Miniprotein binders against q53ft3. Designs and how they scored, part 28

Target 1, 195 residues: q53ft3
Amino acid sequence: MFGCLVAGRLVQTAAQQVAEDKFVFDLPDYESINHVVVFMLGTIPFPEGMGGSVYFSYPDSNGMPVWQLLGFVTNGKPSAIFKISGLKSGEGSQHPFGAMNIVRTPSVAQIGISVELLDSMAQQTPVGNAAVSSVDSFTQFTQKMLDNFYNFASSFAVSQAQMTPSPSEMFIPANVVLKWYENFQRRLAQNPLFW

## First folded at step 16 (miniprotein)

Design jc10
Fold by ESMFold2, fold request of step 18:
Structure jc10 (fold): chain B 195 residues (1-195), chain A 97 residues (1-97)
Amino acid sequence: as target 1 above (195 residues)
Amino acid sequence: SDREELIRLAERAALKLEMALQWLADGDPQFAKRIIEYAIRLLREIEELATTPEEEEIVEQAIEAAQEALQLLEQGKPDEVEEILQEAIELLEELIQ
């Protein structure tokens, strides 16, 4: 029902079904993988009102699986790209793959898909920055630009004790730059394309 | 405290509304609707914790915006939803302050 793709590798289309509603792909040599694509093959859609919660699991130092919620696939969005490079030492999520709680092969991670109600999926929160979107990339770059501007502008701030009286010179309080930064950052988080 | 719990719920509701916007942009208004419905349930919990007139007014306005967004999605008008949800998110960020 699902496919799993990693750049430079053959696509996997034969998930291991570990329960009626749970599917798993093995990712050997996972330390070299930065992104994974999960998609529906298109032959069997989710039942009405259902979708798929997508998890990533890697073995910890004891070989025990650490599961993290990456995000979702649905009939309306049947494919998604997930970044996993930052997750290989992250904190685990609450997850429905308890039957897979056994020591796993070193260097083999897993992608798990759990078929669930959309209402249940709506309540779940993926680990941050796992789902890849063009908006997230733009927002991250823009936040770096804003930090750079604030740090640069703040380096020119003068205190009242250092201010030279000059009727031909205008001054801007340093907190105006901070307020601009905070307002711009908030607006950008609300609408990355507001500009 | 009630204020600390209100802030936690408001942060989660704002996150859910932002998630809904992303799912709308990705072309899945059905799942976005489910996320907004959950966000409204969070807003109802915030409403129970609000203790000042400012908090009560802000959460009431956020609920109204989220409900309007749901109506527009049910009418098949997802293009009209973005500004309304952005307004709701901004209201929640005021509440978090």
Scores: ipSAE 0.674, ipTM 0.886, lowest interface PAE 1.1, mean pLDDT 81
Fold by ESMFold2, fold request of step 18:
Structure jc10 (fold): chain B 195 residues (1-195), chain A 97 residues (1-97)
Amino acid sequence: as target 1 above (195 residues)
Amino acid sequence: SDREELIRLAERAALKLEMALQWLADGDPQFAKRIIEYAIRLLREIEELATTPEEEEIVEQAIEAAQEALQLLEQGKPDEVEEILQEAIELLEELIQ
């Protein structure tokens, strides 16, 4: 029902369902992650009057999970980017031995999505600085998707000498993809909402 | 005190109206409407705590602005809501001072 994208990693589309209305994605090596994109795959929309509350969980210094509300996704806004780099720190250390107080164990963080009533979601308040504005989120998501698509497609490039007979497959010249990529980037830079 | 609770509610209501503006900008007026409806419930609580004519007038104007915003959303006019909600937020900021 949901997807999860971290820059530099493969898109996750197979959430672990932990309850009828709760879905989880694992984020190993979470301390290196700055942003996470959460989106609906489009296969099943939320029921009328429902949406999704998006949470980030990381282990505290004792290994206990800490859950923070990042924001929401809805049928009307089916994707969002969240900045998580500022959520993994302690309480803003004022301690002169801060490095000696830091106890770290390698562990996995999680993105959780809870399907809830819109009226209940409206009463919740996400943690500050988590959600990125929709204009900035759209631009960042689109650029990352463009880069991902181009790198994926180009990794399959072959020369004419390397091609084999494959009458059931369609082919396109690699330069068509590059020209489209360059043109789209130019248009996006001039007007992020041109589409 | 009643003044401290009024300030807490006003801060929360202002935050919710700001959130509604963001959701309108993100293109989801249905969720923005739900947020404004909750903000109006907070404003009704503020109205019950108001003790001065100035406080009563400010919260009444904020409620009227939020209700006008809802009406515009029901009419399919989300682009006309921004200034009205910004005015409501400014009124709530006056309550907090």
Scores: ipSAE 0.699, ipTM 0.890, lowest interface PAE 1.0, mean pLDDT 79
Fold by OpenDDE base, fold request of step 18:
Structure jc10 (fold): chain B 195 residues (1-195), chain A 97 residues (1-97)
Amino acid sequence: as target 1 above (195 residues)
Amino acid sequence: SDREELIRLAERAALKLEMALQWLADGDPQFAKRIIEYAIRLLREIEELATTPEEEEIVEQAIEAAQEALQLLEQGKPDEVEEILQEAIELLEELIQ
């Protein structure tokens, strides 16, 4: 349902589902991270009248998670960029993730997404300046993300003659990836927030 | 105090309306509507705390502006909403002064 991207790192598309309505991404070496992109994969939309509250957690000096509300994603705005570099010294906020047994690794932060009613989300107050709202920056970032993904996927491309049989693995034709990429770019150009 | 609460609510309502503007700009009028609806609820609470005719008038005007914004959004006219919401924000700022 969700993806998470940190610049210079591989995209994460497999969130840990900690509850029916809650998803978590681990962010190793979070101190080096300035921005995080959270996006819907487009496979499953939010139910009508629902969206996602996006939280960031980092371990405090005691190793306890400090959660902060970064912002929101919705069907209408299915992706957002959040600046987290300045939040590492902030106070914790109320969050729906409870006392999760977070791997007490001091270097690992988390992005949490909670599926909630839009009406409830409307009442919440994100931490200041976390959301990067410039459409232009988002478009540029998304384009870079797409390029990164395409380049990554393409790096594994082999001809049929070069394939090593792996019966246990599924293979996706490179043309499918290319078609996806082209379609995504086209839609992005039409509406940067389509996805 | 009631005045302190009024100011707190007014600040919150203004922030919500600003958030609504941002979400409109981001292309999600549906969520913006939800935010505005919540802001109107806050404005109603402020109205109950108003003690002077001037405060009452300012809050009423802000409510009217916010309601008009909702109507315009429902009509599919988001381009006309920004000015109206900005007016409501300015009214709230006036209320806090």
Scores: ipSAE 0.755, ipTM 0.922, lowest interface PAE 0.5, mean pLDDT 87
Fold by OpenDDE base, fold request of step 18:
Order: C-alpha cells, then structure tokens, then sequence
Structure jc10 (fold): chain B 195 residues (1-195), chain A 97 residues (1-97)
C-alpha cells in the first residue's frame, strides 16, 4: 500500500504491517537522511473518508523512541516529502504505534503510517517545518534525488573495453540512464506533480 | 482563564485555517474541507467564550468567512477560497490582540 524513499537509497515498497491500519518502514543510518518521501503505491487507495498520518520515530539519548507527526498523505495527495534532519531536538508527541520493539540500534529510525479518519487527522498538528510544502521545494528535492541517482549510476559506468565479464549480470547503457534523466527532468519542469 | 482559553482556541483555529490553505495549494480540497470544518467547530467554541460584543462580532465574522470558504469548495471554486480564509485568519489575529 505504501512506499518510502530516501534519496540515494533503494525504494522501500514492502512496509512492515504492524496492524491492520499501521505500517512501518525502517530507516537505517537515519542521521544522514535529510528528507524522506512517503507515497501510496497506487494499488490500494484509502477507504472513503480516510487517509494516512505519517510519523517519524528516532531513539533519543536514552534509547527511548521519540515519535513526531510529520504530516499526512491522502488519496488526493498520495505522496509527500518530509524533512527529518532538523527534528532531532523535537519533543515527542502522542502516536498510535504503542510500545513497538524499536530495534534498539541507535542508528535506525522508523517511518510509521497510520490509516485514520480524515476528520481525526484534521485535528492533529504536525511538527513545524517537516512537510515540504512548496512546489519549488518539491522540485528542488526531486531534482536532487534525480541528480543523486544519476551520479550514483554514472559512477559505475565503464566502457565495454573496461568491462569485466560477468555473464550473470545485466548491463544498462549509460546513455539510457541519461536519456531517462533528461526526460524526467523535462516532465518535472512541465508538471512538478506528474508523479 | 476563559480569556486564555479563548486565545488558545483562536490560535489553534488560525493554524488550522492556514493548514487548510496549504492543503488547497497541495491540490487536496477534500482534506482541506475537513480541516475547515474542524476550524468552524473551534470557532463555535470561541464564540461561547466571547464576553464582549466586539469579540462576538469578530468570531461571527470568522465563522461566516469559514462557512463561505467551505461552501465555495463544495461548489468547486477553490480559487476563491484563499482570500476568504485569509480574512478569517486576520479576524482571529485581531481577536487575540
């Protein structure tokens, strides 16, 4: 139902379902993460009158989980970008995830999505500055993500003459990646919300 | 005190209306409507706490503005909502001064 994306990392499309209405993604090495994207996969919409409250949890200095409401996703806004880098000093808020056995690894945070009534969500107050609200900020983030991907992919680029034979591996021409990047950038410029 | 509670609620209502504006900008009028509906409930609570005719008038105007905004959204006219919600926010700011 949900996906989670950190720039420079593999997309997560398999949330841990901890309850019928609750989903969790693990974020290893969370201290290096500035932004996270939470999105609906498009396979299953929210039921009518429902949406998702998106929470972030990280271990405090005592190893206790600190939960913060980042914002919301809905059928009308099926994806959102959240800045999490500045939240380390925030106070914990009430959350619906109970005493989850948060993996006591000090470097792992979690994104939690709770499926809730829109009316209930409307009464909640996200932490300030977590939601990237501006189209410009979204565009900038997306561009950075694309750049990160391109840079990552291109770092593995070798000439055919330089290739070590690996029959078990599939190779994608670098030009295909570049073309995809350019096309995506063009689409983003035309409509920042095309995806 | 009642005054402190009034101020607290007014601040909360203003924040909710600001959130509604943001969600409209994000392209989700359905959720924005829910937020506005909640803000109206807050405004009704504020109305009950108002002690002066001036406060009552301000809150009533804010309620009317929020209701108009909601009606416009229901009519599929989100472009006309921003100014009205901003007016409601300004009224609430006046109320807490």
Amino acid sequence: as target 1 above (195 residues)
Amino acid sequence: SDREELIRLAERAALKLEMALQWLADGDPQFAKRIIEYAIRLLREIEELATTPEEEEIVEQAIEAAQEALQLLEQGKPDEVEEILQEAIELLEELIQ
Scores: ipSAE 0.760, ipTM 0.923, lowest interface PAE 0.5, mean pLDDT 87
Fold by ESMFold2, look of step 17:
Structure jc10 (fold): chain B 195 residues (1-195), chain A 97 residues (1-97)
Amino acid sequence: as target 1 above (195 residues)
Amino acid sequence: SDREELIRLAERAALKLEMALQWLADGDPQFAKRIIEYAIRLLREIEELATTPEEEEIVEQAIEAAQEALQLLEQGKPDEVEEILQEAIELLEELIQ
């Protein structure tokens, strides 16, 4: 029902369902993670009047979970980016996962999603600065995709002296990619929603 | 004390109105409406704790603003909701002083 994405890692699409209304993703080596994307796969929407509360947990020095409310996903906003880099020494908050016996190791954190009534979610208070705004999320995602594409394409650059003739292949000059990248960044900076 | 509780509720209500503004900006007015409805319940609790005419007037204005915001959302006029909710937040910040 849910997906979880960390930059530089394979997307997780198979949450561990720990209760009818509770789903968990493991985040190994969580100390290297600054942001997590949580999203609905689109196959099963929340029931009418319900949504998802999204939590982050990490093991304390004794291996006990410390849970913090990051924010929410709903049918109207089915994806969100959460910043977790500042939460790894924070105070725990009220949460629906309780004293659940979840095995913890020193380097594994978890993302928990609890399906709840929207009215109940409205009363909850996320930890500050965790959720990134939708405009900021789009801008950050777009910038990361632009950088990723440019770096990927550039890694295949060869000079004309390095080329092996291949008449059945089509080539484009490398500066076309750079020109497109620069033009797109300029347009995005002028209006993040220009597309 | 009643003053400490009033401040606590006002801080929580202001945070909820800020959250509603964010959810409107994110394009989910249905969840934003539920958040505003909860904020109104907090404001009603503040109204019960208010002891001065100034406190009473401030919370009544905040309630009226939040109710107007809900009405405007039902009319499909989200552009006017931002200023109204920001006004309500400023009223609550005045209570917190």
Scores: ipSAE 0.608, ipTM 0.860, lowest interface PAE 1.3, mean pLDDT 81
Fold by ESMFold2, look of step 16:
Structure jc10 (fold): chain B 195 residues (1-195), chain A 97 residues (1-97)
Amino acid sequence: as target 1 above (195 residues)
Amino acid sequence: SDREELIRLAERAALKLEMALQWLADGDPQFAKRIIEYAIRLLREIEELATTPEEEEIVEQAIEAAQEALQLLEQGKPDEVEEILQEAIELLEELIQ
């Protein structure tokens, strides 16, 4: 019903349904994430009069989950970009001197979506202006994520002469990814709400 | 006190009207309308707490502005709503002082 996208990662389209009205996406290595996109896949709309409250959860200093309201998605605004970098326990700065970087295992955060009445959602207040205007900022964030996805996928490109036989795997020519990227980018710029 | 509660409600109502403006800009007037409806409920509570003629006049004008915004949204005229809601927010900010 929902999708979740983070720059440099595969789109998640298979939420864990933890209740009839509650869906969850896992975000491993959440300390490297600054923004997340939540969107409806378009196959199942919210029932009339309902929408989705979007929450972010991370373990606090004691390891206990803390859920914070990021904002909402509705049939009228089926996608939203949320800034989560200001909501985390505050480590993860990159040094200007790369030789002093340290490595540690990040913990797992979650995005939760709760299907609720619009009248109830209207009474809720998201934390810290996490939601950003969908008209301009969704386009900017999605363009950035498209660029990052294309660059990431392209970094794994190999020629057919360099491939090891893998009979159980499917292969996609790199130019297909480029064509998809260019087409999506053009459609997004023309109509940010085309899905 | 009643004055402290009035200020708290006015701050919440102003925040909700600002949220409604954002949802209008994002292209979802239906959810914006529900937010405005909730803001009007908050304004009615403020009206019940108002004790001075100045407070009563300010909240009455804010209610009238919010109701006009709802009427325009029901008529499919969201473009005319922004200035009206900004006026309501300014009235609430004056009430908070």
Scores: ipSAE 0.690, ipTM 0.889, lowest interface PAE 1.0, mean pLDDT 78

Design jc10
Fold by OpenDDE base, fold request of step 18:
Structure jc10 (fold): chain B 195 residues (1-195), chain A 97 residues (1-97)
Amino acid sequence: as target 1 above (195 residues)
Amino acid sequence: SDREELIRLAERAALKLEMALQWLADGDPQFAKRIIEYAIRLLREIEELATTPEEEEIVEQAIEAAQEALQLLEQGKPDEVEEILQEAIELLEELIQ
């Protein structure tokens, strides 16, 4: 029913079903993970009036799981991106997963999905900043990517006087990069999906 | 105190309406509707805690806005909902001041 994706890792499509309405993915080496994508596989939809509450659990200093509500997935929004890197110091929240015998390996976190009524989900408050708005996240990601590229490229900028002869190398004027950056930003602002 | 509770509920209601806006933007008007319905319940609780005519008026206007938003969603007009929900959020912010 669900999949889990971490960048740079294989997609997980086999959740551990811990209850009829509860699914868990293991995330080894969770400290290196910034974002997690949770998505429906499209094989089985949520029943009418139901969705999924997405939780993150990590072991505290005592090895006890700390659970936090990241956000939600629904038939209308079958995938979501969650930032988990900043949650490592957060307070635990109430969660439906009980005292799961989680193999307390200090390096393994879990994503839990609980199938719940939409009305119940509406009353829950995810931890702040965990849910990355798809549009905003894409825009933010794109903007961050652009900024990162610009900063990276600009760090190599040298004046003509500072250039050493390297006839085997091609050079791109810094102003070209800037113009590209400005143009891309403008297009992105007009239509985040212009590409 | 009743005022502290009013403020707490108002903050929560505002947060829920913001959440509804986000879910509308994400393309799920059905879940947004459920969130708005819950926000209306919170607003009704706030109305019961209101002690001044000004507070009562603000809450009433927020309820009306939220209800209008809900009606528009039921009519399949999500594009018209954003401004109305934003107004309701602003009203709640005024209530907290």
Scores: ipSAE 0.760, ipTM 0.923, lowest interface PAE 0.5, mean pLDDT 88
Fold by OpenDDE base, look of step 16:
Structure jc10 (fold): chain B 195 residues (1-195), chain A 97 residues (1-97)
Amino acid sequence: as target 1 above (195 residues)
Amino acid sequence: SDREELIRLAERAALKLEMALQWLADGDPQFAKRIIEYAIRLLREIEELATTPEEEEIVEQAIEAAQEALQLLEQGKPDEVEEILQEAIELLEELIQ
């Protein structure tokens, strides 16, 4: 139902479902993360009159989880970008995830999504600067992520003459990656929320 | 005190209306509507706490603005809502001063 994306990391599409209406993603090395994208996969919409409250949890100095409401996703806004880099010193808020026995290493944070009534969500107040609302910001973030991927992939590019035989490995031509990149950019420019 | 509670609620209502504006901009008028409806409930609570004619008038105007915003959203005219919600926010800011 949900995906979670951090720039420079693999997309997470397999949330841990901790309850019928609650999903959790683990974020290792969260201190290096500035922004997180939470999005609906498009397979299952929220029921009518419902949406998702998105929470961030990090360990405090005692290793106890501190939960903060980042914002919301809805059928009308199925994706959102959240800035989490400045939240490390914040106070905890009420959250629906209870005392999860999460064996947390100090470096692992969590994104929690709670499926809730829109009317209930409307009464909640996210932490101040967490939600990045501008379509422009989303586009910029996505573009940076794409650039990062392209740069990473291209760093491994070798000519045919430089290839060592590895029958067990599959190779993707660099031009295929480039074409994908160009197509993705075009789609992004047309609709930043094309997924 | 009642005055402190009035201020707290006014700040909260203003914040909610700002959120509604943001959600309208993000393309979800349905959720924005829910936020505005909640803000109106807060405004009704403020109205009950108002002690001066000036406070009562300000809150009443804010309620009218928020209600007009809802009507416009229901009519499919989100472009006209921003100015009205901004007026309501300004009224609430005046109330807090």
Scores: ipSAE 0.751, ipTM 0.922, lowest interface PAE 0.5, mean pLDDT 86

Design jc14
Fold by OpenDDE base, look of step 16:
Structure jc14 (fold): chain B 195 residues (1-195), chain A 97 residues (1-97)
Amino acid sequence: as target 1 above (195 residues)
Amino acid sequence: SDREELIRLAETAAIKLEMALQWLADGDPQFAKRIIEYAIRLLREIEELATTPEEEEIVEQAIEAAQEALQLLEQGKPDEVEEILQEAIELLEELIQ
């Protein structure tokens, strides 16, 4: 139902379902993460009158999880970008994930999504400045993510003369990646929410 | 005190109306509507705590503004809602001064 994306990392589409209405993504090395994108996969919408409350948890100095409400996703807004870099020193809030004895390694944070009534969500107040709401900010973030991916992929580029035969491996021509990048950038410029 | 509670509720209501504006801008008027509806409930609670005619008038005007915003949203006129919600927020700010 949900995906989680961190710039420079593989997209996560397999949330751990911890309850019928609760999903969790693990974020290793969370201290290096500035922004997280949470999005619906588009396979299953929220039931009518429901949405998702998005929480972030990190271990405090004592290793205890601190949960904070980042914001919301809905059928009308199926994706959101959250800034988490500034939340590491924040106070915990009430959260629906209970005392999940998630054996947390100190470096692993979590994104939790709770499916809730919109009316209930409306009564909740996210931590300040976590939600990146501006189209410009979204565009900038996406652009940075794309650039990061392109740079990463390009770093592995080799000429055909430099290739060692590896019949078991699949190779993608660099020009395909570039074309994809250019097309994506064009679409993003036309409509930042095209996806 | 009742006054402290009034201020707390007013601050909360203002935050909710600001959230509604953000969600309208983000393209989910349905959720924005839910937020405004909750804000109106808060405003009703504030109204019950008001002790002066001035406070009563300010809260009443804020309720009217929020209700008008809902009506406009139901009519499919989200572009006209921003100014009205901003007015309601300003009224709430006046109330807590």
Scores: ipSAE 0.766, ipTM 0.927, lowest interface PAE 0.5, mean pLDDT 86
Fold by ESMFold2, look of step 17:
Structure jc14 (fold): chain B 195 residues (1-195), chain A 97 residues (1-97)
Amino acid sequence: as target 1 above (195 residues)
Amino acid sequence: SDREELIRLAETAAIKLEMALQWLADGDPQFAKRIIEYAIRLLREIEELATTPEEEEIVEQAIEAAQEALQLLEQGKPDEVEEILQEAIELLEELIQ
């Protein structure tokens, strides 16, 4: 029902469902993660009057999970970017995951999504500065994805003299990718909402 | 004390009204409406704690502004809500001082 994306990693689309209304994504090596994107896959919307409260969990010095409310996703706003870099030593918050049958690995952080009534979600207050504004979120996420794609693609670049013959395979000159990257960055800097 | 609790509730209500404005800007007026409804519940708690006529008048005006915002959202007029909610937030800031 949900997806979770971290820059430079494969998208996770197979959340662990730990209850009828609770979903969890594992984030290994969480110390290197600054932002996460949580989104609805679009196949199953929330029931009418419901939405999702999004939590971040990290292990404390004793290896016990500390949960913090990041914000929300709803049918009206089905995706959000959350900054977690400052939360790895932050305050815990009230959360609905305390009694759930969640697999807990002390060195791994988690994203938890709790499907709840909108009226209940309205009473909850996220930790400060976790949610990023729509414009800032789009620009920051897009820039990270552009950088990651370019670095990945360029790592496979070879010169024409180094190419192995493969007549059935299509090839793209590296300068086409670079030109696209430069043009996209220029447009994004001029108008982050050009999409 | 009642004054300390009143300030805490007013700060929370102001945060909720700011959240509602953000959710309106993000294009989800249905969730924004739920947040405003909760803010009104907080304002009614503030009304019960108010001990001076000035405090009572301020919170009454904030409730009226938030209720007008809800009516405009029900009429499908979210663009007209911003100034009204900003007025309510300013009233809460006066109450906190």
Scores: ipSAE 0.678, ipTM 0.886, lowest interface PAE 1.0, mean pLDDT 81

Design jc15
Fold by ESMFold2, look of step 16:
Structure jc15 (fold): chain B 195 residues (1-195), chain A 97 residues (1-97)
Amino acid sequence: as target 1 above (195 residues)
Amino acid sequence: SDREELIRLAERAAYKLEMALQWLADGDPQFAKRIIEYAIRLLREIEELATTPEEEEIVEQAIEAAQEALQLLEQGKPDEVEEILQEAIELLEELIQ
């Protein structure tokens, strides 16, 4: 019913169904993950009046799960991007997964999706920085693009000491912009979520 | 105290109105309406706690704005809702002060 995508990894489309209304994806090596995409496969929509509450779980220092509400997926918005890089030391929230027989490997994070009434979801409060809005996603992408460009261009910088005695200004070769643009286009085409 | 609980409810209501704006921007007005309806429920709880004429006036204006937003969504006019909800949020921020 659901898919889970992490940049640089194969998409997961076979959630562990732990109840009729609860689904889980394992995230091994979760400390290297910055963003996760949760989406509906499109084969089975939510029943009318229902949607999905999306949770992130990581083990605390004692190996116990800490669950945090990331946000929601609905028939009207069937996919969402969540930033998890800042959540790995947060406090838990109320969640529906506690009594379930969930197969869990120690030191593995999880994404949980609980099918719930829209009216119940409206009353829930996600953690403050998890959901990435369309505006936030564009802003983050643009800022990452600028940082990437700056770092790439800087690798070709020369100091005044390395220039001839005539104009001592630092220059950026014109092909640096082209190389950066071509590389960015290629990376975007390969993986739109490469950050 | 009633004032402390009023502030907590106002903060939660403002958060929910901001959440509704985000869901409208994401193109799901149906879920946004459910969020606004919950926010109105919170505002009515604030109304019961209000003890001064200023508090009563602020929360009633916020309720009216949120109800206007719902009416515009029922009419299929989500692009007119943003300023109205932003006004309600600003009223709640004044209440929280």
Scores: ipSAE 0.680, ipTM 0.886, lowest interface PAE 0.9, mean pLDDT 79
Fold by OpenDDE base, look of step 16:
Structure jc15 (fold): chain B 195 residues (1-195), chain A 97 residues (1-97)
Amino acid sequence: as target 1 above (195 residues)
Amino acid sequence: SDREELIRLAERAAYKLEMALQWLADGDPQFAKRIIEYAIRLLREIEELATTPEEEEIVEQAIEAAQEALQLLEQGKPDEVEEILQEAIELLEELIQ
């Protein structure tokens, strides 16, 4: 039902379903994460009158999980970007995930999604500044993701002279990736919501 | 005190109306509607705590504005909602001062 995306990491589409209405993603090395995208996969919509409350959990100094409400996703807004880098010092809030004895390694955080009534969600208060709603913030996030991808891809670049025959592998010229990157940046600059 | 509670509720109602504006901008009028409905419930609680004619008038106007916003959303006119919700927020800010 849900996916989770961190810039420079593989997309997560297999949430751990901890209850009928609760899903959890693990985020290793969470201290290096600035933003997280939570999105619906489009396979199963929320039931009518329901949406998703998105929570972030990190270990405190004692290793105990601190849960905070980041924001919401709905059928009408099936994806959201959240800034989590500034939440490490926040106070915990009430959360629906109970005493999940999730043996957390100190470096692993979690994203939790709780399927709830929209009326209940309307009464909840997300932590401040977690939801990225501004076009500018979205553009910045997208740009960082693009840069991260480009840097990652380019790190594997080799000259033709350095290539070893691998008939089972497909190769993409670096200039194709660069052109794609440039075109994407141009489109993003023209309309940040072009997709 | 009742005054402190009134202020707390007014701040919360204003926050919720701002949240509704954000969700309208993000393209989910259904959820925005639910938020406005909740804000109206908060406003009703504030109305019960009002002790002066001025407070009563401000809250009543805020309720009317929020209800109008809700009606416009139901009519499929989200573009006209922003100004009305902003008016309601300003009224609540006046109440807090």
Scores: ipSAE 0.766, ipTM 0.925, lowest interface PAE 0.5, mean pLDDT 86

